# VH-VL binders against o60147, part 64

Target 1, 175 residues: o60147
Amino acid sequence: MLEKNKYLYIFRHIQTNQVLLSQGNVLKKTALFQLPYPLQKPVAPNGMRPAKLRKDHWVPLLKVEFPNESMFQSVFMQLLNYRKYRSVQPLTSDLLKLPIPVRRRKIMRQEVPNTIADLADILNKEKFPENSVRLQLSDKSDSEYADWPPSVQIDSEEIKLSRGFREKTTVDEAR

## First folded at step 19 (VH-VL)

Design om12
Fold by OpenDDE, look of step 20:
Structure om12 (fold): chain C 175 residues (1-175), chain A 121 residues (1-121), chain B 109 residues (1-109)
Amino acid sequence: as target 1 above (175 residues)
Amino acid sequence: EVQLVESGGGVVQPGRSLRLSCAASGFTFSAYGMHWVRQAPGKGLEWVAVISWDGSSKYYADSVKGRFTISRDNSKNTLYLQMDSLRAEDTAVYYCAKDEGHKSGWYFDYWGQGTLVTVSS
Amino acid sequence: SSELTQDPAVSVALGQTVRITCQGDSLRSSSASWYQQKPGQAPVLVIYGSNNRPSGIPDRFSGSSSGNTASLTITGAQAEDEADYYCNSWDSSGDHLVVFGGGTKLTVL
């Protein structure tokens, strides 16, 4: 098991592409509070915030390894703030032209690139030491959503996915 | 070589219980989620349940929720399905299936040969 | 909950191309996997992630997706390809995460 304190995992919903942040590779129920919409039935995609966390509905998007917990906490809190800020921004005229269901889907789909961009922006501002932050993505192409600072080292290997939010590690493969 | 071997099937009366096992080998069992999928005679495939790699998360199809319990023992490389309050409609070949992930989605890369459960009065 | 629909049966002449199609709303937001099942045997994965082949699966098998549909194509059907084929996708609208199509029986003539 990896140390939770220095690892940021970002998860996406398998259908809605909503994004949740996690300290460590296991989503907590409290992660649902990251979603800006009230608890509704039924579960996603009809509901923006499901009543219960279905962990199996979420897959890893990316993993960030920080040198220490302090750096993690700083970035984590900033990411949450970015999300909150975005959620209160007025909708663009283009979005307003779309039917509500389509609009919602489009907004949800934008969470992935927006979150990645937010992360890059935060890291650019933090000016961490070169190659001190390790970034691994489930899809390397997702790294193209942003320009990354020198502090970020992007792994050449993609996250090996396993249901239950755990990645398949080299330790697992060696067993 | 990956192998999944189901056992525990048989004939049982309605209302009774049965426990299925799936013995896994050829891969790191503890690294993967596992599923049960069933197939009624002459019918299609129906997903039954999933358990996460560490057993911390379990989810069920509506048709079996409250009656079936999925579990696992990673030290024994074994997946279980406790079936309680069995019904005639639970009659099926039960397959254990290995979960696998790809950046584009989830799938079952390996299946056992299945074990037949027959619920009849 | 979302459903996946398949034609119950299709036929193809030996050496010809056949496409098996799966349709459902879940396919708009999730990729499809395909499974081959021969009589008395367990299902075998033939395509995952819309168009990825597992090791050991002949290259005559391919997958595609469009809108709310996914398709399995067999280019140059062989006699051994006669089987039932099931599509699979995800559904997060309820407790059924995994959704299977009804299956298509492929006959090779």
Scores: ipSAE 0.343, ipTM 0.784, lowest interface PAE 2.1, mean pLDDT 88
Fold by ESMFold2, fold request of step 21:
Structure om12 (fold): chain C 175 residues (1-175), chain A 121 residues (1-121), chain B 109 residues (1-109)
Amino acid sequence: as target 1 above (175 residues)
Amino acid sequence: EVQLVESGGGVVQPGRSLRLSCAASGFTFSAYGMHWVRQAPGKGLEWVAVISWDGSSKYYADSVKGRFTISRDNSKNTLYLQMDSLRAEDTAVYYCAKDEGHKSGWYFDYWGQGTLVTVSS
Amino acid sequence: SSELTQDPAVSVALGQTVRITCQGDSLRSSSASWYQQKPGQAPVLVIYGSNNRPSGIPDRFSGSSSGNTASLTITGAQAEDEADYYCNSWDSSGDHLVVFGGGTKLTVL
């Protein structure tokens, strides 16, 4: 039942615009470890790691199909590490000027463009064959956050699903 | 003048605990991610841990994961390393380091003088 | 387990040029930084972003990178340059965020 995965799924939080990276087309609870550790009470409203996964709060942002599992794993790990690097970077002067609640919201709103730019940076540095990596977006204008290498083919069809990446009529993909 | 001053090192028995402190001055401490880096006697540099500006993100080297806890108190401009279940292999000089930030790599522009931790039989 | 490898030791005659190299797959995505450490002292940053000198570092220090290799070059080596040199990068493939090379002891003859 263990299938080779060659797909990267990226989700966006409907309220905070935070990003989660996933190997599966449905988020697992372990994806929540990508979110910051709780600091305060209350924890959930400020974008910190919640106790429970609310799947209705996470919508498709983009999907990437790689030529094979090895390439997927390499890019997935690098992208997770880019996000960790960003999480510990110093604040810019613009962010320092903001009150902490506003600052945290602005940092969270940067996750979508930053993640897309980081994905493109990784793909520009990798040597993939032309058109071998297929990118599908929920909003095609999001492709404008980055310059894509020749290896990337952007799908003309947007992701139309409002929850998860799984169509309800394809139940066998859930197993 | 940027200064980082480590303290809290000493000689301890295996299995015991220590807490290291790093007092920061001369910069806006609450704006920076902070790191601990150690160096065993006669050996190279080994990264230990990092904490984000507000403490909401923390990461550890595999060698210390589950035993060490990095923390900070921005009101006191102080970085901490709680070291539990100490082993002989943890014997080292411990440095705190400031990351000035760079888009594609690390930029540890200031280091403390280090504090020696000796874990002795 | 991403690793940066450096030669353990390199020698240079006074006034000559020396290169210290650092190799690892993480350098394909990460710039390198270089730290000089003299006996009994804390490390001092000499190169960041692969090829930038911090203020106060002599212009005889330069850096470059290509592929999975980064280099620190000291042109016209002086006696005071005798030290250990560590390269550093992000960990692009492993569980660590920060990777140091094993260090290179530079001896100035």
Scores: ipSAE 0.788, ipTM 0.891, lowest interface PAE 0.6, mean pLDDT 88
Fold by ESMFold2, look of step 19:
Structure om12 (fold): chain C 175 residues (1-175), chain A 121 residues (1-121), chain B 109 residues (1-109)
Amino acid sequence: as target 1 above (175 residues)
Amino acid sequence: EVQLVESGGGVVQPGRSLRLSCAASGFTFSAYGMHWVRQAPGKGLEWVAVISWDGSSKYYADSVKGRFTISRDNSKNTLYLQMDSLRAEDTAVYYCAKDEGHKSGWYFDYWGQGTLVTVSS
Amino acid sequence: SSELTQDPAVSVALGQTVRITCQGDSLRSSSASWYQQKPGQAPVLVIYGSNNRPSGIPDRFSGSSSGNTASLTITGAQAEDEADYYCNSWDSSGDHLVVFGGGTKLTVL
């Protein structure tokens, strides 16, 4: 009956800079379905869906706190749909000039700024109450990829990579 | 001149399979996402599927998911649609379409003339 | 809803101005494109990005959008403009990556 706050967790791959969206603070194996299908066997190119989730390769990029489940589900689904839309867009002339392995790496490196821009675009178009959505980043300069609506409070504290998305304990606060 | 030519349509019994091809020329095929769109006789346009420039991303309408497979061969400038477990409601003219790309909307600037698929017992 | 609603038929007197509308929630975030289709022919793009004409499309065709509505306007309608017109968008909120309206048959009187 009573709605609790709901969190969107976004991870970045430490080497490819690809992005995964998560409903939980720890990635589940099913998140790997967000990665493209393998193109070749026996070894897929870097960035294709692997057989195993390597949790040590995925670090926090940001998290978003929503006041209820309905807002969370709306934004989460829209982010997935924005990624689908981008994935089928034509190559720019600059990308087309690149050898395919370099091209793929450059496309993957744009996932971080693109996801942040898409999140902001969605939040700007949604008319959520002022200050109802809290955004926390691992790198505060990443907020510069977008203009944020009044509904968003950007947390001044960065996410510490050594702790992942886990909350601080009372013992840690005392130090 | 951009040209898209569909082929492989015909009359087929329900439950059978059919493979459509779309031959592309006059543009850099490997730079573009490609779509299949169908139109049942006397009806409107219905999107079927899309494939990314390198084939690494594919998406389908719910009505065909699990039965149809979109694919491409960039070395042959050809788009494909494998249609399995065909049903009477799959009867339509099938078009391939090129997406020129836009920031927030679709931009299907070139279409083929279509190939007719008839699923009839 | 993700559906795009169009009136099934509209008529216009030769030389007059007509507006064909397309309504749906997806249009709040997606720009519309418009396709003309004559009997036995493939669709032809006439407007993209809500208000842009491709090369070769007469300047009597224009587009606009506001809220959840996109419009195709033909000023000075000609006999050859008689056709079916489809709007198209994507729905960021729903299950449908590509959505077409049901089509509007334009009759030029």
Scores: ipSAE 0.810, ipTM 0.904, lowest interface PAE 0.5, mean pLDDT 87
Fold by ESMFold2, look of step 20:
Order: C-alpha cells, then structure tokens, then sequence
Structure om12 (fold): chain C 175 residues (1-175), chain A 121 residues (1-121), chain B 109 residues (1-109)
C-alpha cells in the first residue's frame, strides 16, 4: 500500500443511527461539532450534541481509502457540506404530521443511507481513476443505497471491529 | 398568502449592536429553514446566515461569523438576527428569505421587503 | 473560490431575446436559481432548479444549464424586465453554503 494514502473513517451511533466523519481511526471529541447543538437537553438520545463523546456508542460504518490528501480533503469537505445542506432543508409533509421527538428520530435514521448516497454521488461526479478509491463497509449490503462509479473498488472484507478501526493484521502485512 | 416582514433596522455607530426580527405568516414557519441575505447600497446580494427548522443547526458567512447570531422562536413565527460589533461594512438592507427546498439547489421563493441597517459615525 | 461570475451589464432591444449567463464550479453539482430585482424592491424568484418557472412568472423567462454554466433567457423582452438579475447556487465543494453571483444589470432599449 502507498504510505501517503489518506483514509476517511465514518462512524454510526448505535442508538440514533447518526453519522460522524473522521480523518482519524479514532473519533476526537471535536467530531461532536458535526451534531446539532442541544437547545435545552444536553444528553442523548434526543439526537442533539451530547456533553461528552462516548466512544462505546460509535461503531464503524465504512472506511474509504484515497490515493492522496487532495482527494480526501475534497470528499471530506463535500460530505460535510452535504450534511449542512440537508440540515436546513424544509420538512416533508409526512414529517410535519409527526410529534417532534418522532420526527427527529426519523430524520436521524436517514443519516446512514443519506451519507452513503452522498458519498457515491460525490464520487460519481469526480473524475478519479478506475479502482483508485477503496471502500470497506461494516455491512456490505449498505452499498446497495447507491450506485458506485468505476473509480470505487468495494473491498470483499467487511469491517469486523466493534469499536474504532483498530485491526490485528500486522503478521499478514509482510507482503 | 406568505408574508415576511423585517424590522429592527436603524442607524448605529460602529461597535454597537442591533437585533433584527422577521415576522412570518401564511405558511408553517416551523417546517422551514430560514435565511438572512443582505445588500449593501449599490452592491449585489450577499448571503448572511441560515437556521434549521428547529434551530439546532446554524451556519454563517465568514464575514459575520462570531459577530452575528441567527435564532428563531417558532411559537411566535419569528426569525431573529442579533448583530454585535457592527462595522461600516455591515451597512445594508437585510432581507429574510424562505427556502421552499430543492434537492440540488436553493429555492428562495419568498423574501421580505427588507430593513435598512446603517453603521456610521 | 465558490464565486459565481456574471457579466455586470447586458442590453437588449424591446421584443428581442437575451441570455444572461452565470458561471462557476458549483453549478456542476448545484442547480441554479435566478432572482429579478428592480430598484428599491426585494428580489423575486423567476427560475428555480435550473429550468423551472414559478407560478406567476411570464413564460418568456426560461432557464438552462450545461457544465459549469447556467443561463437565464428572456424571449421577447419587455420594458418591465429591466432589472438586476442574480444567479444563486449551493457549493458542495467550497466553504460557502449559499453563493450569489455578482448580478447582471439588464437594460431594455
């Protein structure tokens, strides 16, 4: 593997299904700024930004390997911007008829499929070389939320880590 | 029909504060993201800020970040802009705008008539 | 830069067709919306989603897009079409959530 490759790590909350993006294989507390600011209740599970990062509540969703920093930064920024854009969109009529807590839950439950679809949309619009972007999922069926461009190679191995992206593969890396 | 009415503009000295209000009617205010857009005299439109339907997400233009605060009160159908540390460059007509929503672009279908803010010694 | 570039001024003879263009990288992924502003008035939406006309906007207004360019076309320009026209986009790859073009002053001769 290239020593200058850059990885995008995406985590899912075990209860709310919310998504956090990370450039590191361990979430930093500053990643919580990606979540909505709590208006009155600082404690999850209401979907608002919690007071502290509970790393045991966030599990791997997917990992993306880019050949260089420029591609990573472009995609990372775009994913954050897609999230901002979605966060300020009007409610649909079906959401309006729901009580606010149920409404927020339904919105949060769409973050995983929405993030995967947005990632694919970004990658389809980019002109990256064939097989230059390696995608690894915790659940390979999640790739079905989107159509992937030829630039994406979906790894045959699922992420098996229950928490974080730490792997025990050092002996097998001899080649 | 949809109506947006801004108020709170005026003449102030640099470094002072103003609070703008936008009263909304004719639609379900709490369902929409709301925007502030300004226009300096003789200049073009400049986006200022947006707030999500419940106020939990807020975003600002770099030119106002840290000085302006967007907020809303859905029980009063009112959007606010708190403007602190005002500068001469903030002199503009301030509009509130409603985003009807579109999957890949902005759709500001209704605008208020604006309120003038003048920052001068 | 998330800039949307418009020509600052365009003229059209009464009854003729004019095209106002808007150019920027954000338009590759964002549909454009177009706003008409007459002196002393608030902006009015005339085109959204690149090519959709809101109810109440005359059918002489149309929109199109290709690559990084969006266009507003006015066929059979009328005196009341004299205004400033702004394009607007979302920029997914820049620092700016909402971007307006610099505006085009249309003069109907």
Amino acid sequence: as target 1 above (175 residues)
Amino acid sequence: EVQLVESGGGVVQPGRSLRLSCAASGFTFSAYGMHWVRQAPGKGLEWVAVISWDGSSKYYADSVKGRFTISRDNSKNTLYLQMDSLRAEDTAVYYCAKDEGHKSGWYFDYWGQGTLVTVSS
Amino acid sequence: SSELTQDPAVSVALGQTVRITCQGDSLRSSSASWYQQKPGQAPVLVIYGSNNRPSGIPDRFSGSSSGNTASLTITGAQAEDEADYYCNSWDSSGDHLVVFGGGTKLTVL
Scores: ipSAE 0.813, ipTM 0.913, lowest interface PAE 0.5, mean pLDDT 87

Design om12
Fold by OpenDDE, fold request of step 21:
Structure om12 (fold): chain C 175 residues (1-175), chain A 121 residues (1-121), chain B 109 residues (1-109)
Amino acid sequence: as target 1 above (175 residues)
Amino acid sequence: EVQLVESGGGVVQPGRSLRLSCAASGFTFSAYGMHWVRQAPGKGLEWVAVISWDGSSKYYADSVKGRFTISRDNSKNTLYLQMDSLRAEDTAVYYCAKDEGHKSGWYFDYWGQGTLVTVSS
Amino acid sequence: SSELTQDPAVSVALGQTVRITCQGDSLRSSSASWYQQKPGQAPVLVIYGSNNRPSGIPDRFSGSSSGNTASLTITGAQAEDEADYYCNSWDSSGDHLVVFGGGTKLTVL
């Protein structure tokens, strides 16, 4: 159980490409607090926080193994704050020409590359020991969104997913 | 010309509520995050809260969490701060400030002249 | 810690150079902005992004950064520069997203 505390999973929404951060491979309902408040009663596809977590709507994007929980916590908190910072950034003139729902969709489409870039930036600044952080991606091409520091070792194998958007375990491999 | 004009300040007893307004003009209000920053008499600047362009994201200083609510009406170019359960330590001039320049770092390029809130028994 | 620290007061002779320094961990990862505040007035942005000067701000104002520090420099201080100066940054590591320094009272002699 303690070992699970050093793993960061990042999930993407299968429709909106929104991103949720998770400690461990099980997405908790509290992760929904990472999404913006609904202004009315919109559903997640509208870019707002849903009332309930639908785990089947989220698929792992990447997995990060840290040397310990402390390092995990530091990076996790910083990722959240980077998102907060980004959420209050001024809109470009191009976005302002679009209807509000379209603006939100465009912003959401950038969450995956932005989050990956944020992670790399944070890790570059943290200066962790060489090859102390293990990064595994569902799509290796996503690693190209950022320059990774020497502390990061990118796995040659991609994340293996089973049905239901869950990471394959040893038991799953035996099936 | 960018203008920010705060209003709603006054004298209020502890435990009471007050609502501040900030009227914005001279820029596309709906494009920017907006902040409240306060300054107690003879003291320094203290960040209070921020709201995103559409109000979907709100963040607060720990000192006001659970008591203050930031909101906005983009159709009226107005920023609001609902202050509930006011305390003596909330006494301050309250400024609204325009968010800007995330590419070049965090800063407030325009400030209002502020409105004074005095909480006293 | 997310706090930014400044010296509470500094003095400079007319026409001389003064540097006001801000220190904090948030400055390692983010740029500082600086604000001038005169008595009874609202703060005015004088430097942003560590070394950018807004329109209308004299070129005697400049900014710099190093490690966990940021500095505001006034080269050739004028009488009208007497004011309180606050540094500001955002904190990626704490719950306080936006942080101000305690302010520095600049006296021009």
Scores: ipSAE 0.832, ipTM 0.909, lowest interface PAE 0.5, mean pLDDT 91
Fold by OpenDDE, fold request of step 21:
Structure om12 (fold): chain C 175 residues (1-175), chain A 121 residues (1-121), chain B 109 residues (1-109)
Amino acid sequence: as target 1 above (175 residues)
Amino acid sequence: EVQLVESGGGVVQPGRSLRLSCAASGFTFSAYGMHWVRQAPGKGLEWVAVISWDGSSKYYADSVKGRFTISRDNSKNTLYLQMDSLRAEDTAVYYCAKDEGHKSGWYFDYWGQGTLVTVSS
Amino acid sequence: SSELTQDPAVSVALGQTVRITCQGDSLRSSSASWYQQKPGQAPVLVIYGSNNRPSGIPDRFSGSSSGNTASLTITGAQAEDEADYYCNSWDSSGDHLVVFGGGTKLTVL
């Protein structure tokens, strides 16, 4: 169980492309608190925090293995704060020309690449030992969203995706 | 010209509530995050809270979390700070500040003149 | 959370150069901004993005950064520059997203 504590999983919403961070391969319900406050409709497609998690709407985006839990915790906290920082950014003139729901959708569509870029930026600054961090992506091409430091080794194999807030395992395949 | 005008300050007893307002003009209010920053008498600046352009994201300093609520009405170009369970250490001039500069860092390009909140028994 | 540290007070002779330095881990990840505050007045942005001046700020104000430090330099200090100066940055490592230095009182002699 301790081994799971050094794993960062990032999940993506299949419709909105919103992102949730998780310690371990099982997304907890409390992760919903990472989403924006509901303003009108508590529906995920509107870019707001839903009242309930839809198990079938979230899939693993990437997995990061850290040398230890301490490193995990540091990166995890920074990722959350990067998201907070980004959420307060001013709207561009182009966005202001659009209806509010459209603005939100466009912003949400950038969450995946932004999160990946954030992760890379954080890891570049942390200066972890060479090849000490292992990154596995659901789509290897997503690694192109950022330049990775020498501390990161990208797995050749893509993460096995499953709905229900969990990575597919050999046990799942046997079912 | 960008203007920020705070109001609602005054003298209150500990445990009481107070609501501050900040009237904004001279820019597209609904495009920017807004901040509250306070300064205790004779002390430095302390960040209090931030709210996103549409109010969907709100973040607070630990010192006020659970007691203060930041909000906004974009139709009125107004920022609010609801302060509940006030403490003596909340005594300060409260400034409204405009968010800016996310490409080069987080900073405040415009500040109001502030409103004084005094919490005293 | 990370803190920004400043010397509480510095002095400069009229027409001379003074540097106010801010130090903290948050400065490794974000650029500093600087604010001037005179007695009884609100803070005024004087430098952002390490070395950008807002409109209306004299060119004698400049900024620099290195590692975990940021500095505000006043080249040719004027009497009206006597004020408190605060640095700030965003902090990615703690719950305090925005951090200010403790402020530096600048006296012009």
Scores: ipSAE 0.831, ipTM 0.909, lowest interface PAE 0.5, mean pLDDT 91
Fold by OpenDDE, fold request of step 21:
Structure om12 (fold): chain C 175 residues (1-175), chain A 121 residues (1-121), chain B 109 residues (1-109)
Amino acid sequence: as target 1 above (175 residues)
Amino acid sequence: EVQLVESGGGVVQPGRSLRLSCAASGFTFSAYGMHWVRQAPGKGLEWVAVISWDGSSKYYADSVKGRFTISRDNSKNTLYLQMDSLRAEDTAVYYCAKDEGHKSGWYFDYWGQGTLVTVSS
Amino acid sequence: SSELTQDPAVSVALGQTVRITCQGDSLRSSSASWYQQKPGQAPVLVIYGSNNRPSGIPDRFSGSSSGNTASLTITGAQAEDEADYYCNSWDSSGDHLVVFGGGTKLTVL
């Protein structure tokens, strides 16, 4: 089995495009704490934080393999903090003209590209060894959201995960 | 003109609770994150907490986690800090500060004059 | 959590130049802001984004950054510049999102 401790998985919600970070390929219930509390109805999926983790509502966005757990933890923490920074960012004038639910939806739509950009920025600053970090995307075009440092090797193959967040096997493909 | 006015400070015993308020004016309050920053007598500045524009996100310094609660009422242009289980080390002038400048660096462009909280037995 | 360190006290002669420096890992990932605080008053933003001045701040105040350091420079110090100065940044690597330096007391001689 793959050592989950050095693997970062990022998932996106199929409707809201919210993003969850995971150590390993299985989302934990505690991952929902990454999302802000809904302050008004409706709640998730139209809101922010679902009451329960519905694994079938989440799809893999990307997988990152780090050389060791320490590097993983550093990047993981930074990603969380980057998201915190963005959550406090002032609203633009255009957003202020819109109802609050619409504002939130628009912000959520940017979480995927923002998260990818955050990851690239973090990795650029970390200056890890060349080709020491392996990045695999569910959609290879998503790599275009950012400039990646030499430490990152982008895998030519896309991630293939089932809705249960397990790697697809030849048996799964035959079904 | 941007104005931030803190209130609610006073003298309390350890273990007690206190609620601070910050009245904001002169800007679109609901567009900005707001912070609490405190300063113990004769000491430096210490960040306490931040709340997002709609209150959906709240973050705290480790020193106050589990004891303090930041909140806001955008209809009243008011920021709050509920302080529970107060300790002597919580003694400080508490400032509310406006968040700004995420694209050019994060900073506090406006501060209130502060309200003094004294925790003493 | 990351810390920002700065000298606790510095002195400058009237009309001379003084540089206050902060150091910390958080400065590698975020821009520094600087605050002036006079006795009995609230802090006032004097520099943000490493080298931007808010309206009303004299042009003798400037900022710079390099690596894990940030500096506030006062070129031609005035008597009214005597105050405490604090650097600040966001920290992406720690639990404390916002970090302040310990403050520098500037005396104008």
Scores: ipSAE 0.833, ipTM 0.909, lowest interface PAE 0.5, mean pLDDT 91
Fold by ESMFold2, fold request of step 21:
Structure om12 (fold): chain C 175 residues (1-175), chain A 121 residues (1-121), chain B 109 residues (1-109)
Amino acid sequence: as target 1 above (175 residues)
Amino acid sequence: EVQLVESGGGVVQPGRSLRLSCAASGFTFSAYGMHWVRQAPGKGLEWVAVISWDGSSKYYADSVKGRFTISRDNSKNTLYLQMDSLRAEDTAVYYCAKDEGHKSGWYFDYWGQGTLVTVSS
Amino acid sequence: SSELTQDPAVSVALGQTVRITCQGDSLRSSSASWYQQKPGQAPVLVIYGSNNRPSGIPDRFSGSSSGNTASLTITGAQAEDEADYYCNSWDSSGDHLVVFGGGTKLTVL
């Protein structure tokens, strides 16, 4: 039968190492809502600060193919919730002693390993069929941030960009 | 030693606004995420909102989203809750709570005494 | 629903052991914390991380978890343990980050 979106795309910012989760292989401006907003006055109920999307600053980190859209949606929502949970955790002692600009940069540098660990944690807890989830990385050594369940097949081929920082899949244009 | 003191509660009519404050002392306030939790009379605990250590991340329960705004001033060690468009269903004791942090769960180790908000005609 | 379910009431004879349970799918991915609340008072944390006791909490309080169930056990219950008890977790699959159980009223007979 005709497949709906079953692909998760994860991007890394080339300089800050921040992470964006995407339903498509091209980032949309709405993905910027995943980033923390600047300090906001208490006058607005929702202090979202949309920022310009520089697509040349975001490169593929990994791609995940799920068996169906339902499994994709579940994992996508959970990953977003893991990021929210982490964002409100207290500072560790090593972070607290850093000046705020250095502290924020160090927190951003943790996003790649944290996101990969969170993805694996979700997949270990879900009851997905064996070998039903295909994981492809831009750097295969990044798989070492986590222990993967039997449901995950790690592709031996790394992601190669067809036009520098952007590529389009030929099998799914669900967005 | 650790103290959290809420203030700003009172009796208001529906549609009006209130601002709650939570004064913190005895710990490094700027290192912690902070929560508001409420309890309607005779009912259980209901989470309301959370704010990150620097205020860059804020999340709300669906029942208050768009009407309540959580904020903080780390220079004053104070947490705030701006409550707009108040409804009768918002009547509750409002607590602020400190999250000590845990790898995979919540750890609200200190709570304030609470401040009562009554929304009635 | 992804809520945390607790029995609304439980009784224990003075000096006996009681177990208060909390069930929910969120507990598969989250540790539980437990809060004691006496009438007219703020909640007090008695267990965090499913099985850890904060300083100052009597050693008669203990916690455990398995699957989607968390338990708070009070051995040798005392009259002062009469209170409402709430479990709490994070929910990675839901719309809310923080979930409380409905509470269990413990009566010490």
Scores: ipSAE 0.817, ipTM 0.912, lowest interface PAE 0.5, mean pLDDT 87

